# VHH binders against o26223, part 28

Target 1, 191 residues: o26223
Amino acid sequence: MKLLWTSQHIKVTVHIDGKVSKMDVLEAIKTRRSIRKYQDREVPEELIDKILDAAMCGPSAVDERPWHFIVVRNREMLEKIPEVHPYGAMVKDAPVAIIVCCDSSLEKIPGFWVQDCSIASQNILLAAHSLGLGAVWTGVYPLEDRVEGIRRLFSIPEHVIPFSVIPLGYPAENPGTRDLFDPDRIHLEKW

## First folded at step 19 (VHH)

Design U19
Fold by OpenDDE, fold request of step 20:
Structure U19 (fold): chain B 191 residues (1-191), chain A 120 residues (1-120)
Amino acid sequence: as target 1 above (191 residues)
Amino acid sequence: EVQLVESGGGLVQPGGSLRLSCAASGFNFKRYDMAWYRQAPGKGRELVARITTGGTTSYADSVKGRFTISRDNAKNTLYLQMNSLRPEDTAVYYCARDAWESYIDSFDSWGQGTLVTVSS
């Protein structure tokens, strides 16, 4: 019996009338893709607020919650980000970007802040996707030149570490869905 | 077309030094992170060293303190200075660029490689 995996064309019906169809969490996770092309359309502040709310809902080591967020809409600043972060080239084309940072003074256990900020970053991506936006995680940490570049550009204090730059916008591409399930990566009880 | 051409490999005694070069063409070299990989006989390809556009370097633990990756953007050339070479460093060394197609390192455009043999 050949299980014909019918590629269910998830018709993302973007209802024009502002009603964001509620995407369940599994759908959001499975259908999320990195989006690097954006429409010439502003992202409402309300959506950014929802995304940031989601970003702060993730767990952190001993509940240290070390994250800070810089929301960047200024066109000049968005255009400067690729100068110090070349692989963030798409940032210049996004209507908004979120810079995820760690305040090291809030860290309770050394080294876990990377996980904390990663969770926050991923929540940003998932929330954005669930709201009909596209986003991509561009890694800043642990690349020193990128960290320092972003630090200087945004006058970030020394005890605060830029972690990621996440451009967001309404998607102007559709990379499709992919199946990433790999049973060979699953081990039962032991390796 | 993106091209990477490695050179500088050869036979060297343990404790010796070699300098590898990678000539890059067909793309804006200064805008890409670059890396050296190696593949020893019977082993998989492994990352040796990486250098960002801004000059941040990283190394495999096995080569830390012995190898130095550098770049000359004016010459579109990547280098690997290898000091204190060991027999276990014997491998074909490859130059690669990081295309950053995903969050995970995505190296592409491999050269033909240059053989480094460390033997007494």
Scores: ipSAE 0.170, ipTM 0.629, lowest interface PAE 2.7, mean pLDDT 89
Fold by ESMFold2, fold request of step 20:
Structure U19 (fold): chain B 191 residues (1-191), chain A 120 residues (1-120)
Amino acid sequence: as target 1 above (191 residues)
Amino acid sequence: EVQLVESGGGLVQPGGSLRLSCAASGFNFKRYDMAWYRQAPGKGRELVARITTGGTTSYADSVKGRFTISRDNAKNTLYLQMNSLRPEDTAVYYCARDAWESYIDSFDSWGQGTLVTVSS
């Protein structure tokens, strides 16, 4: 079932096997771009669920899975993010943002949670892209002022570290194609 | 070190044309997205045009249809063809390496700029 019509004001989507356009993983990786302009259109909860499922599929050090996600749809809260996160100015225009956090009490091996949360963050970007959405990773950690600002704004406890803020929505821009492969960065056998 | 040197600015009358050039060195030019910015007297810098390594272009609304960005990867050179110039286009124009995919505050390498003055 592709779409369930509950009313003229709400469009609900249901995953339909075999009818979903499939993007090859290499194509998704190569064509994903940072998207900072969004349509005035809500993102269904089902798509957010799929994106977060993908985020949690990433590997983590000793399978520690230290990540937590805050889903922000409240307009007032989205509009306050740029006050504490200058690089995140586009967040106020997004229909939704995901804050990727590390719960330090889940960390099994010190010093790997940054890699763990980076993997989850990149998976969010790729999953959003594969679902026809655009997203951008706006860095929070390790910038102390941004970490504390986001923590205060969202009442994040001290043992939880906000890592990134990822606004997303249906894209209203197309940054275009790239040719980034650089053979000079590849070293065979040794430097 | 990254170097960007703009040239081709000057005084033109309204309705005239100029072609700006930017000579790039110190990095693998063909693997970087590039952009032109401008700064009018007393105003902040604003984006004028972008071009990706894949050749995709985009423009500020104020210049669409009048300006064309292009690149020559063999010469490590970025261009801005400016047609139908108006007094509001008067500004210092800067060539920049575009850090579109940065997830933190980007470091942009900017040239010294080239002045374009559009007046009678």
Scores: ipSAE 0.626, ipTM 0.801, lowest interface PAE 1.0, mean pLDDT 88
Fold by ESMFold2, fold request of step 20:
Structure U19 (fold): chain B 191 residues (1-191), chain A 120 residues (1-120)
Amino acid sequence: as target 1 above (191 residues)
Amino acid sequence: EVQLVESGGGLVQPGGSLRLSCAASGFNFKRYDMAWYRQAPGKGRELVARITTGGTTSYADSVKGRFTISRDNAKNTLYLQMNSLRPEDTAVYYCARDAWESYIDSFDSWGQGTLVTVSS
């Protein structure tokens, strides 16, 4: 099976013999897009394991590693997520979603867990992309109604804070190329 | 201050054509994805077309093959060429920055809109 997508300067090829061509990290960062439409195709558990391994490789404040992950594949549960998380409407169409959570009992330095869980969430997006999957980060925290709704739906204890819901699957759309570099945002030596 | 000014709307017969323009200012236009939305009376705003900073386009099913979105980054202008117009295309058309990569509510600046009326 051969999966090919191209731009003038960037190519990803998956050979039919089952070998996956590895993507350079800068290429992955620059070409990753939010994907909200997915093929009707299951995501193997091995790919989820690779993605979560990557998620846990992120730095955290004083190495506190406050993150926990809920992997959701059950169709009924995926279909309930939009009832409490309306901006995650595409989750009902995904084969799998990952909920990134903070266990506040692991927090060692107050006020950094959001950064910690953001790093893990971004690593999930990049790892999924590098494996030929598409994903989108749908924000839960700090929207209190979403936080409480997701907590109730998944029986998450009060000291654990659902941070993001990340549906993923094999992409069924291509949002296209972006050129975002803006030199006016770069300040040398001072503002 | 972000400003988006639509123009080019009007009355047109079914099967006719119009070209909408959107003059953009107050931001680095070439670094933002752009979109056209429309709102018919009594309905919510719906996406019509998108164009990325890299030039990739996409369209709502209802307009695919009839409408063409384009941009001129040197002139900070977004366009919508509307061909084969139908009465159901009657709406106020809005130019907007597209927030495809937002991980929370996608809200951004909108123009004041331009009315397109397709009627015999």
Scores: ipSAE 0.635, ipTM 0.804, lowest interface PAE 1.0, mean pLDDT 88
Fold by OpenDDE, fold request of step 20:
Structure U19 (fold): chain B 191 residues (1-191), chain A 120 residues (1-120)
Amino acid sequence: as target 1 above (191 residues)
Amino acid sequence: EVQLVESGGGLVQPGGSLRLSCAASGFNFKRYDMAWYRQAPGKGRELVARITTGGTTSYADSVKGRFTISRDNAKNTLYLQMNSLRPEDTAVYYCARDAWESYIDSFDSWGQGTLVTVSS
């Protein structure tokens, strides 16, 4: 049985047997939007695995790949996240969330872990979109209250830093398309 | 400095029409999604309509089919055409940049608002 996600802009077909129609990467990048409303529908584990696989494929400083991921499906925990993360109100409505973290003990060059986790987070968003899911990046680091809130809630060790919370689900909204190309931001050879 | 100046509000009878305008300055208007919000007396601020840089529009259910959001990038102006106005549409209407793709927090770049009163 084919599961179809149809929007005005993108049609994604997901097969129950794990086959998913692939979206062109440029299309995924250009058409991706943050999604904060979700259907009352579970996300298959296979899709989460594909998303996490994508999350781990990006570059990192010295190729150290210091990222860790907490996959949260427990309803009680999802409902608690907004209590420590004000911008994460939509998390309680999502069937699943991924918390992107950095193991600081793995970092070889200080400070680059932010870029590493950003790359991982963006790949999660793109992968989710390409699979017919909606997601949103909700920033945790470097806001101390949010970092410590998430740390305490999920018993994250001190050497591991929560970076972002990304709720995911089948989208229940359509934010529409954007035209963001700005040639004034392009300089040839020199400023 | 980002500036948004709303205009066009006033008193109108039920079933009447108004057109709101928002003059934008201090930023590249065409690169930003824009939105109209409203706040009725004793109520919270609510989204009324949104328009993306790509021209996609969305509306609150309460105004769908009655209100139309549009933009003129050459004039740096956002519009809200309001038809078939109802008493429950009475509110201060605000123009805002839409920070939909923010991963930190939504920011409120708001004007002073314009009052719309629908009364017989």
Scores: ipSAE 0.623, ipTM 0.822, lowest interface PAE 0.7, mean pLDDT 90
Fold by ESMFold2, fold request of step 20:
Structure U19 (fold): chain B 191 residues (1-191), chain A 120 residues (1-120)
Amino acid sequence: as target 1 above (191 residues)
Amino acid sequence: EVQLVESGGGLVQPGGSLRLSCAASGFNFKRYDMAWYRQAPGKGRELVARITTGGTTSYADSVKGRFTISRDNAKNTLYLQMNSLRPEDTAVYYCARDAWESYIDSFDSWGQGTLVTVSS
């Protein structure tokens, strides 16, 4: 006797202000905005796990997967980030931040880790948005003083490069809709 | 070359109105979010109003209900209608491309600004 694998539709529901929601990927990409103001509300560990799972689903050069993530919830540490990362001022008001890092010992092809960590960072933003959260990417690399400041603050070893700091939480602002499609940027067959 | 040229500033009495214009060239205006900033004497530049490519507007608390940002994509022009003006609105007003989605320091293209003076 042989059992057939059957596909079950698994719905992921996230309650946003008492509502059940589901978002398709094109909607998430088009509607995601940088969010810098957050509600005074914790983000459950389960949502962070889903976001980091999504971050790790991205392609990487020769599948090198050079990324590591530091999850920061400690209030005192979040409040120190702006001291070494001045454009991360909103981080002190976030319930949690994710630091995306490159472990250079995992690099298989030199110089592609920036693309790899950028893919992971964008996936964090999209996954957070799809779960009813708001996030913003605050760039660290390649700003040398920011890289060293974050490395020092979080005891990041020499072979690991902090790439971005991404605070997130339930949004307390709405930056609005955009219409960004620009046909002048599209070239058919050649430049 | 991106150019933003502000105009329409001047001297106005408290309670009066003024309309600022910003002529944009050198880029596809309708595909960029736009903003007005102002700089009062001895202060840094501060946001006044934003308008997205989708038409969503937002305002600093100090100007809500008094100022209206708008755009005319056919004329590549950004506007700021300023009503019920107060002495604290005195500043040089700058037109800029809004960099809300920048993940590093935003460097907006700015004009030379237009001076608005509100006094009796």
Scores: ipSAE 0.624, ipTM 0.799, lowest interface PAE 1.0, mean pLDDT 88
Fold by OpenDDE, look of step 19:
Structure U19 (fold): chain B 191 residues (1-191), chain A 120 residues (1-120)
Amino acid sequence: as target 1 above (191 residues)
Amino acid sequence: EVQLVESGGGLVQPGGSLRLSCAASGFNFKRYDMAWYRQAPGKGRELVARITTGGTTSYADSVKGRFTISRDNAKNTLYLQMNSLRPEDTAVYYCARDAWESYIDSFDSWGQGTLVTVSS
């Protein structure tokens, strides 16, 4: 029985009628793509709140929850981010960006904050996607020039470390689907 | 080590056709998105076409309808069929592993390129 993998075009039917169909978590994970082009459309605050709620639901080392979030909607500030973050060129075109930061004073076990902020960042991406938005993770830490650039631009205290910049918006591109499963990366019981 | 080797470039008249190939090795080819870039003399490198692991393709506006990107996963080979070539298509063409989902930088793996010259 040849399992014809019918490329089910997961028609993300964005029902225009405001009912955000609940996307299954596996679907969200598998179909999520980085989006770097956005519509000229504002993102409602309600959606940002939902995204941030999701961002805060991940695990952290000893439940330290060191993350902070800067929500940026100011056009001038969005346009300045690419000046200090070259990979963040698309931020200038986004209606909103979330900067994920770590408060080092909240860290209980050194070094795990990177994992904590990564989890938060990924949850932002997944939540955004499930809500019909596009987003992209642009790495800041550990690149010193980007860390310092973002710090200076947003007057971030020294004990707070900017980790990622995530622009969000309604997507104006479709990068398509991927098949990334690699059994060669799976080891049973032993390497 | 990731290796990408382009071939198929050459001299062609306007309106002619070429097919470029890229032999990939050193990584699981079928699990990576791939792309063609080109760089004309005195110009920056630009994206020409992209193909995902799922087969979704995208093209620069300048080549849309004329170029076709495809892949053969069994042969670890990426292709670019170029039809209706124009003088402005003259460039070194590069095969690249697509890093669309990179959170640091895009497209760190390039071949040496193959020269395409369209001239009457």
Scores: ipSAE 0.466, ipTM 0.758, lowest interface PAE 0.8, mean pLDDT 90

